# Ledger of designs, part 205: VHH binders against q9y6x5

Target 1, 379 residues: q9y6x5
Amino acid sequence: LPPKLLLVSFDGFRADYLKNYEFPHLQNFIKEGVLVEHVKNVFITKTFPNHYSIVTGLYEESHGIVANSMYDAVTKKHFSDSNDKDPFWWNEAVPIWVTNQLQENRSSAAAMWPGTDVPIHDTISSYFMNYNSSVSFEERLNNITMWLNNSNPPVTFATLYWEEPDASGHKYGPEDKENMSRVLKKIDDLIGDLVQRLKMLGLWENLNVIITSDHGMTQCSQDRLINLDSCIDHSYYTLIDLSPVAAILPKINRTEVYNKLKNCSPHMNVYLKEDIPNRFYYQHNDRIQPIILVADEGWTIVLNESSQKLGDHGYDNSLPSMHPFLAAHGPAFHKGYKHSTINIVDIYPMMCHILGLKPHPNNGTFGHTKCLLVDQWCI
Below, E stands for the ipSAE of ESMFold2; O stands for the ipSAE of OpenDDE; V2 stands for 0.75 times the mean of E and O plus 0.25 times the DockQ between their complexes.

## First folded at step 10 (VHH)

Design uc33 (framework vhh_8dlx_2; at its last look DockQ between E and O 0.66; V2 from the best seeds 0.00; counts 0 for: pae O 2.1 > 2, grease 27.2 > 24.2)
Fold by ESMFold2-Fast, scan of step 10:
Structure uc33 (fold): chain B 379 residues (1-379), chain A 121 residues (1-121)
Amino acid sequence: as target 1 above (379 residues)
Amino acid sequence: EVQLVESGGGVVQPGRSLRLSCAASGFTFSRYAMHWVRQAPGKGLEWIGNIYHSGYTYYNPSLKSLVTISRDDSTNTLYLQMNSLRAEDTAIYYCARDYWGEARTSFFDYWGKGTLVTVSS
């Protein structure tokens, strides 16, 4: 009987929401499982990059999904949420569902995790749903649980993705306690539904479940704008990504563009690609543009207009506001254990261990997650 | 201040072609990817395709052979060319501005009011 794992993501679930709001269903899950209070995500702290880091154990410069908006100068291809299905963008790494399927008689299932509706190295998730934001959490859950119970070869790895609280975090900002309380209560109710569905179907006692997220959220304001058009005329460069990390492709000499930008705002750092701080692990990939601008927390880079965003992410990964959490329950995990911090790239080798898979070379450290697991000695 | 205004809709016979326009104002049009989206009566939104600031286009695979998206940055205008129109193409057609660096929240930050296309024999 092979071990089974369900990996669930609630997009944009900032770690300190757990201490500022009540989550009765999530707290019951944690009481009989484990909680990692902070997950240090990869830079840049965006949806596609961090979701792919979770399932590959790699920094963005290594797996190739370096932003939600990308440009390849050689092929002239563009990448964004609307055209994310070209395998070209995803083929620089091997995600866990591909490895799971290439081992003996195992299947994978996916409800909308980024990359799972794309054939990567000619392998697509055995069961999957094409991305469609209109599909309810309940329908995603129904399909995943059906596949977990009714598949041959057996589904041993399953993923489930939900867009909240990210959508509401952007719209209202994380400081809007009235609206965020309502949104987070709905998410807690969905976690309750997930647990009850798994119990009803006889899956709960033998299934490992991880609930995590890709990043957090910080408050933005019309008082914290950086107008890029006040720094440099748009005729001097092509903009590949805007905020809070701007990706600049110069149309003139790179040094001239850099000199126009470097002292424009006290709330933005300007880097030539080779000068990007080593701690970001964001340098060694052709998709990273020649000049990168990094806004300070809560500052929005704009093009001579106001911003509709009251919350945002993408900022420095050392910021606690950018960190998600990880909670887990199942036969592989201790009960009632709390851990302070792991790196998001550590999730991949832990999941490989639980599933009995040999991990591809990765940037995670299995030792960082040992204290969560019943079959390991904690140091 | 950002405005998107669609035009060119109306009643059209099956099998004919139609070109829709979207006039953009209040921002530097040439710097944004732009999208076309439609909504048939009683149905959800269907993404048609987009065009990047570079001219690179991506289409819904179900519609790729039937539509062409183009842009004229000198006049701040986005176009949708539709060929071999069928009753199923009856919908309100929307122009939308790309949401820089966002994923899974929304593809678009601003929308037009839409233009109605009715394909009727």
Scores: ipSAE 0.717, ipTM 0.871, lowest interface PAE 1.4, mean pLDDT 93
Fold by OpenDDE, look of step 11:
Structure uc33 (fold): chain B 379 residues (1-379), chain A 121 residues (1-121)
Amino acid sequence: as target 1 above (379 residues)
Amino acid sequence: EVQLVESGGGVVQPGRSLRLSCAASGFTFSRYAMHWVRQAPGKGLEWIGNIYHSGYTYYNPSLKSLVTISRDDSTNTLYLQMNSLRAEDTAIYYCARDYWGEARTSFFDYWGKGTLVTVSS
């Protein structure tokens, strides 16, 4: 039988939550599997881009999902969390579930993972749920496990997505110990439910499961604001994305817009597109706007009438607060092994290896995950 | 102070049309994308659609044929035109302001208190 893999994402699960809170179920999961303590995600550190990087192994400039909000000047199309169904945005890459389904006697399933309810390269997951935040984790889990257990052709790759602790992180801020403790307890309970369900169905021993996240969360404050309206008139530009990485489309001369913004705040770096630091791998895509503003950690770019979140993400991907973790269990993985760090794009070639898929060209390094796998030599 | 006030709700018969309004104040309305959401009795929130500050509209595929969203920036008003109403369209309808929403979090920084629409024969 072909190997099976379930990829689970808890949105916005910062890596150091594992050190600061108790996770009995997740710790048991880790004890019987592997842990990567820190995963360096891609810039910008947002939900859609990073989830697509996980399943493509590509930097954002390469897979084309460069933000949660995008604008294409040629087609005049917009992308947002409420408008993500146009294949135009996704077709610059081939996600792993498509690759998987192109194989014989294999199918893919998805519960609300970004991009899974869209036909990409004219291929949509054989089983999927349209995104609906009101659908419980239990229902998502039930569908995924049913498909893993009873489908023909068999589901060999599945994704499961959950919105917490991201939503709560935004609402309460990651430093709110009381509220975040409650939220993270619920997450651990959900992991318990996942494991229990897999055991009940007889899938636990044979299914490879990866639990990860797309990004972390940093504490924001009313005392750390960058007000763009203080620096430039709103009529001079179109805002495509706001905080903590603002994407600016000038309505006047780009240089003039740049000059008005470059000294707006000592806590914000302003880049022309061609001057974006190479380490971000965030330059070579037409969907990246002519000017990018990058706020320092914990600073929020705002407009005069904007409301604020107490926590946010999207910052420099080198910041530890932006980093998620990865845990895994199954026949492909060692037991009781911990690894310090990998890049988020490294997950793709690993998953391809586990599933016996030929990976598309990607930015991941298989060598970074070799020590997690039982069939690989690790020096 | 940012305020959103929905109006236009009421009791309507099946097959009828209804237009809801949302009056916005306390912010530069023309700079923000706006959303309509609804909550039926005993159900969770359902996203209906939105209109970008540029005027582009996007809809829930399940509702696209039945709804039209528009805006008048000169009067700071958001509209929801609903046609061919059904019993299942009974819900409280809310307008909400989009603050460059976080993907998959359904984060609205402001929304109204809602207006009730009841579709019954």
Scores: ipSAE 0.140, ipTM 0.601, lowest interface PAE 2.1, mean pLDDT 93
Fold by ESMFold2, look of step 11:
Structure uc33 (fold): chain B 379 residues (1-379), chain A 121 residues (1-121)
Amino acid sequence: as target 1 above (379 residues)
Amino acid sequence: EVQLVESGGGVVQPGRSLRLSCAASGFTFSRYAMHWVRQAPGKGLEWIGNIYHSGYTYYNPSLKSLVTISRDDSTNTLYLQMNSLRAEDTAIYYCARDYWGEARTSFFDYWGKGTLVTVSS
């Protein structure tokens, strides 16, 4: 009779959306469960790194998914949204669905969480969907609930990913109250549908459900551009990632490239890899390039072109605009409890505890989440 | 400003090969990853593959043995070689410029107008 867990992500759901918009269904979910008001995510505050941090409990330097765009100089391999399925990139860590799948009489299921359609350590969940952005939330939910209710061996860990409000946050910017209100209402309706479906299928009382996100969103502007081509000739380096954290692979002497960049803009910090602030935990992986450029909040690094995005993320993980929330409901969780903050890496050891799994070595602290759990003393 | 112009489409018999070109202008072509995407009649967009500045290529697994992507940075041209064409390869073929740092989006920042390939007897 192992406990069951469903992990849900709504991409780009900034924590303060909960205070600034109406969420009747999500608020009822929270009222009957727990809320963590701010989750401090990992730097870089991007989709692939943070989703993998949730399910591994590791900082990016340790799990190897260090950005949405990566290059490995030894193998000459590239990683991007269009090319994310090579196990090479994912194999530096063991995500929770792999550990869960390998237990006797257990299986894992996945509806499009980053990495779940990749055979990591030669293991892929028995039930999964290949990523396809055109697949509706309803179809993702239908597959997940079917697998939770009808699988042998039983699905004990399942995950579900949705692209909003991230896509709309980029399109409109988080300060567009009219459009974001419409978008966020649709997301709240999806949460209502999720809860109703679980109740109708008899899953609600005994399934633990976590609803969380990977990062927030900040407003951008055509008045806040950093033109990289104005500072350095493009032939002196290879660009691995652009904004708001650029990854620079020098083609000439690294110090010469650094010196051309260090005074490019007062709204951008330029770091040699060895000088990246320790609080980022973003140094000890070969996939982290020799020079990174970190734009200030709301600034966009461009290549002598305008930007089409009105909102963006990826900035310093100390910024409240980059932080998501976490809500949870189920037999493992208290009811009506609110907690101020945890680190995103703390989610993994908490999930392992709920599922009765031994966590792999990780950067999370189980003590940070004890107050959320009915079987733990909150001190 | 940025322009991508596909050419080389047309009517071709099943089993034949065809090479499409994409002429790029208005940007430094050699620094960008470039993609090919197609849209069959009545269907959504299907990613074919890409090529990075390094020359490394990645393909949709269902098409990997049938297509080859290459680039010539001296002429700012992207190529798609298609072999053993079938009726189901009838589509509008687009080239597109990569959009750094985005995840889980179907949007590239610039697209060509497309070139129609019709495979019929």
Scores: ipSAE 0.587, ipTM 0.827, lowest interface PAE 1.8, mean pLDDT 93
ESMFold2 (binder alone), look of step 11: mean pLDDT 83; pTM 0.845

Design uc34 (framework vhh_8dlx_2)
Fold by ESMFold2-Fast, scan of step 10:
Structure uc34 (fold): chain B 379 residues (1-379), chain A 121 residues (1-121)
Amino acid sequence: as target 1 above (379 residues)
Amino acid sequence: EVQLVESGGGVVQPGRSLRLSCAASGFTFSRYAMHWVRQAPGKGLEWIGNIYHSGTTYYNPSLKSLVTISRDDSTNTLYLQMNSLRAEDTAIYYCARDYWGEARTSFFDYWGKGTLVTVSS
């Protein structure tokens, strides 16, 4: 029987939540599996970029989804959550479900993971759901488990995406203990439902399950705002993305725009594209704009108004608040093993190994995940 | 404060056209993508389309070519032109401001109170 893998994402699940709240179902999952306490994600620490990095093993400059909001000056195309289905945006990489379908006579299934409802290199996930936020976790789970049991060719790679705790993290902020406790308890209950469903259907013992996330969350405040309109008049540039990483396309000389911005706020770094720190791996792509502004943790860039956000992400990927965790269970994984840190790009080559796929060239290092796997010697 | 105020709704006969307006204040309108959404009685929200700061528009394929979204940045006004109105177009119509750089939580950070369009004869 070929190996099977279910990859689950709870959007915006900050790693430190595991230390500050009780997760009885997730802790039972971890007790019989593995936990990576911190996953160092890619910059920028946003939903679409990091979800695509998980399934490609590539930095954002290499896979082309460099932000949640993008603009291509040549084609005049815009990319955002409302307009994410054009293959143009996704075709700079080959995600694992495409590789799974093309290298092996196998199927893939998807419940709303970013990119899975898009034909990428003329290949769409064998089974998928078009994105719709109103569809319950239970309905997504029902479809995934049905496809795992009733597919020909067999589904060997499946994905499941859920919007919480990101939505509540933005609305309440991660320091709102009362509201976040309620939200995180519900997520733990959903994990319990997931495990119970897999056990009832006879899938649990032979299925590899990864539970992870794309980023964390940090507390924002009306006392930590950077008013971009106080730095520069909006007539000098086109704004492509705002906060906490602003993407600026100059309408005048780039150096003049840079000079108006560079000393505007002590809580914001201003970079010409070629001066973006090498450690971000965020430079070599035409979708990265000529000037990038990076706000300090917890600071929000605004356009002469207050911000409704009490929590946000997108900040420097070295910040622990931006890190998710990874937990896994199944025949490929050790039981009761804890690991400190991996890079989010390392998940892809590990998943390829579990599925017996040849990975496309990628930025991950298989050696970083060896200690999680029963068929590897941890050196 | 950010405000969005829809207008132009009312009772219209089937087959006629109607233009809705949305007056924006409290922010630099020209910097934001803007959306139109509607909700028919007893049903969920239906996204109609959006227009970016560049003027580029995207539409719900289910609405075909029956709607056109436009904007006038000099007057901070968003428009929805509807043609060949049918009974099933009866709904409350909302304008909404795009949420910068957000994905999978909400398309909108602000929206208006809506304007009712009733298509009947």
Scores: ipSAE 0.658, ipTM 0.843, lowest interface PAE 1.5, mean pLDDT 93

Design uc35 (framework vhh_8dlx_2)
Fold by ESMFold2-Fast, scan of step 10:
Structure uc35 (fold): chain B 379 residues (1-379), chain A 121 residues (1-121)
Amino acid sequence: as target 1 above (379 residues)
Amino acid sequence: EVQLVESGGGVVQPGRSLRLSCAASGFTFSRYAMHWVRQAPGKGLEWIGNIYHSGNTYYNPSLKSLVTISRDDSTNTLYLQMNSLRAEDTAIYYCARDYWGEARTSFFDYWGKGTLVTVSS
């Protein structure tokens, strides 16, 4: 029977939460599987960019989802709505569910993973749910397990996305132990429900399950604001994205806009596109704007107002606070193995290997994840 | 400082239409996406839809095109037009300001206090 893989994302699950809170169900999962303590995500450390990097193995400049809000200078299209289903935005890469369906005519299933309700290269996930935040985790799980058991051709790749703990991380901030403890306990209970459902349905022993996330969360404050309106009048530029990475499209000479911004705050870096640090891999795409502002960790860029947000992400991907973890269990994985760090782009070639798929060219390195796998020689 | 004030709620008979308004102040309204969210008695928050600064609108598919969202940037006002109201539409309706550049979490910086819509005879 072909190998099967379920990829689960809990949005905004910072790696350090694992050390500071109790996760009895997740800990039991890890005990019989593998844990990668830190996953170094791609810049910018935002939801859509990193979810698409997980399933393509590409940096944002290569897969084209460079932010949650984008402008394409060549076509003059705007991606200002996270529910925009225009395939144009997603067509610069081939995600794993498309590869899965086109190789060996296998099926894919999706419960709301970003991009799965969009036809990409004329291929949509075989079974999918249109994004709707009101749909419970239980309903998403019921649909995924139904499709894993009752499909022809068989579903071999399935995805499940959940919005927490990101929403609560923004609302309370990651340092709010009381509220975050409650939220994280609920997530651990959902992991328990997931495992129990798979066991009841006879799927657990033969299914590979990956639990991961797209980014972490850092504490913000009303005392750490950068007022962009004090730096430059809004009539000089079009704002494509705001915080903590501002994407600036100049309406006047680029150098004049840059000079108005460059020394405005000690708590942000201002880059002309060609000066963006090479380590970000965030330059070579028409959707990356001529000027990018990058706020220091915990600083929020605002437009002459306060912010109610107590937690945020999008910051420098070298920051441990921005890193998620990866846990996995199943016949492809060792039992009780801990690994320190992988890159988020490494997940894609690992998943292709597990499923027996030929990966598209990508920025991941299979060697970084081979020690997790039972069929690989680990040096 | 930043304020969102909903109005237009009240008691309405089943099958009728109702338009809610949200008056925004204290920020540059035209630069933000705006949302409508409701909470029925004893239930959680349900996202109704949004409108971006571009004018593009998106709706909760479960509402089956019963609502229309619009905005007037010249008066800093957000609207929710509701048609064919049912008892199930009884809820407190909130307008909310989108958090710029956030996807999927439906996190909002500011909320109004809400306006109650009761659908009954």
Scores: ipSAE 0.450, ipTM 0.746, lowest interface PAE 2.4, mean pLDDT 92

Design uc36 (framework vhh_8dlx_2)
Fold by ESMFold2-Fast, scan of step 10:
Structure uc36 (fold): chain B 379 residues (1-379), chain A 121 residues (1-121)
Amino acid sequence: as target 1 above (379 residues)
Amino acid sequence: EVQLVESGGGVVQPGRSLRLSCAASGFTFSRYAMHWVRQAPGKGLEWIGNIFHSGSTYYNPSLKSLVTISRDDSTNTLYLQMNSLRAEDTAIYYCARDYWGEARTSFFDYWGKGTLVTVSS
């Protein structure tokens, strides 16, 4: 019987939450599995970009989901969370569920992972739920476990996505210990429910389970605002994305727009596209706009108004506050092993190895995850 | 102060058309994508569609043939034209401002209070 893998994401789960709060169910999961303490995500540190990097092993400039808000000047198409189902945006890469279905004639199942309700290269996840934030974790879990047990051809790759703690991280900020402790306890309880459900259904002993996230969260403040309208008049450019990475499409000469922006705030870096630091791997895609503004950690770019956000992400991927973690359990994984750091693009080739799939060319390095796996040498 | 005020709701007979308006103030309207959403009695929120600053429109596929979204940036007004109204179109209709760069947590950072449309049965 082929190996099976369930990939679970809790959106916005900052790695150091594990050190500052109690997670009895997650710790029970980890004691018989593996923990990677920090996952270095891709830039920009946002939901759609990083979720697609996990399942493709590619930097954003290569897979094409370069932000949560995008504009393509050639086709004049817009992308946002409300209109994310056009295959055009997702077709620059091949996610693992597509490879799983086409390479091995196996099925995939998805509970709301970004991209799974979109036909990519004319292939949609065999079983999927259309995105709907009102659907409970329990309903998502019930569908995934039903499909894992009752599919032909068998489901060998399954995904499960949950919006917390990201929603609460934005609303309260990560420094609100009272509200965040409540939210994180609820997430730990959901992890307990997940493990119990898999055990009750006889899935636990033979299923590989990865629990991870796309990014962290940092504290924002009304004292840390950058008013873009103080830098440049809005008539000179079209805004494609705002904060903490602003994507600027000039309506006039690019150099003139750049000169108006370049020294406006000590808490914001201004880049012409070709000058974006190489370490970001955020340059070689037409969806990356001619001028990019990058706010310093905890600073919010605004349009002559206050911000509702007490927490945010999207910042420099070198920041530990932007890093998620990865925990895993199952027959492919060692028991009781801790690893310090991997790159988020390394998850894809590891998952391909576990499933016996040939990975598409990718930016991950299999060697970085070898020590997590029982069938590999880590010396 | 950001404000969105919907108007044009009321009681309308089946098969008729209705145009809703949303008056925006307190921000530069022309810079934001704007959305229409609705909530029928006892049901969840249903996204109708949006219009970008460029004028490009995107619609819920289930509603695309029945609605048209437009904007007038000179008067800071968003419109929803609805045709061939049915009893199931009875709902509170909300105007909402796009939440820049957010995904999966909230599509909107500001909402109006809504306008009730009742299609007589």
Scores: ipSAE 0.686, ipTM 0.860, lowest interface PAE 1.5, mean pLDDT 93

Design uc37 (framework vhh_8dlx_2)
Fold by ESMFold2-Fast, scan of step 10:
Structure uc37 (fold): chain B 379 residues (1-379), chain A 121 residues (1-121)
Amino acid sequence: as target 1 above (379 residues)
Amino acid sequence: EVQLVESGGGVVQPGRSLRLSCAASGFTFSRYAMHWVRQAPGKGLEWIGNIWHSGSTYYNPSLKSLVTISRDDSTNTLYLQMNSLRAEDTAIYYCAKDYWGEARTSFFDYWGKGTLVTVSS
């Protein structure tokens, strides 16, 4: 019977939460599995870009989901959370569920993972739920487990997405121990429910399960605001994305816009597209705008107003506060092994190996995840 | 001070129409997308739809054809037009300011206090 994999994401789960809060259910999962303490995500450290990097193994400039808000100047199409279903945006890469269905003639199942309710290269996940934030974790889990047990051809790759702790991280900030303790305990209980459901259905011993996230969270403040309107009049540009990475499309000469922005704030770096640091791998895509602004950690770019955000993400991917973790359990994984760091793009070739799929060309390195796997020599 | 104030709720008979308003202040309204969200008694939040600063609208497919969202940037006002109201439309209706560059958070940086719509005969 083919190997099976369930990939679970808790949005905005900062790696350091594991050290500062109690997770009895997650700790039991890790005890009999593996933990990667930090996953270095891709820039920008936002939800849609990093979720797509996990399932494609590609940097954002290569897979084309370069932000949660994007504009394509050629087609004049706009992308956002509320209009994310146009295949145009997702077609610059082949996600693992498409490869799974086309290469192995197997089924995929999805509960809300970004991109899974979109036909990509004319292929949509075999079983999926249209995105709806009102659907409970329990209903998502019930559908995934039903599809894992009751499908033909068999579901070998399944995804499950949950919006917390990201929503609460934004609302309370990661330094609010009282509120974050409550939120994170609820997430740990959901992990307990997941494990219990899989055991009850006879899936636990033969299913590979990965629990990960797309990014972390950093503390913001009303004392750390950058007013973009004090730098430049809004009539000179079209704003494509705001904070903490602003995407600027000039309406006048690009150099003139750049000169108005470049020395406006000591807490913001201003880049012409060709000057974006190479280490970001954030340059070679038409959806990356002619000028980008990158705020320093904990600083918020605003339009002549206050902000009630107490937490945010999107910052430099070298910041530990932006890093999620990865935990995994199942027949493919060692038991009780800890690894310090992998790149988020490394998850894709590892998952392809577990499923017996030939990966599409990607930016991940299989060698970085070898020590997690029982069928690999890693020293 | 950012403020959103919903109005226009009340008791309405099934099959009737109702228009809700949201008055915005304290930010440059014309530069933000705006959302309508509702919460029925004992239920979670349900996204109704949004309107971009450009005027483009996107709706929850379950509610499409029942609702229309519009905006008047000259008066900083957001509108929700509801037609053919049913008992299931009984809810508190909130307007919410869009959160630039965020996805799937279920978090908006500013909400109104809501306006109650009760559909009853």
Scores: ipSAE 0.538, ipTM 0.794, lowest interface PAE 1.7, mean pLDDT 92

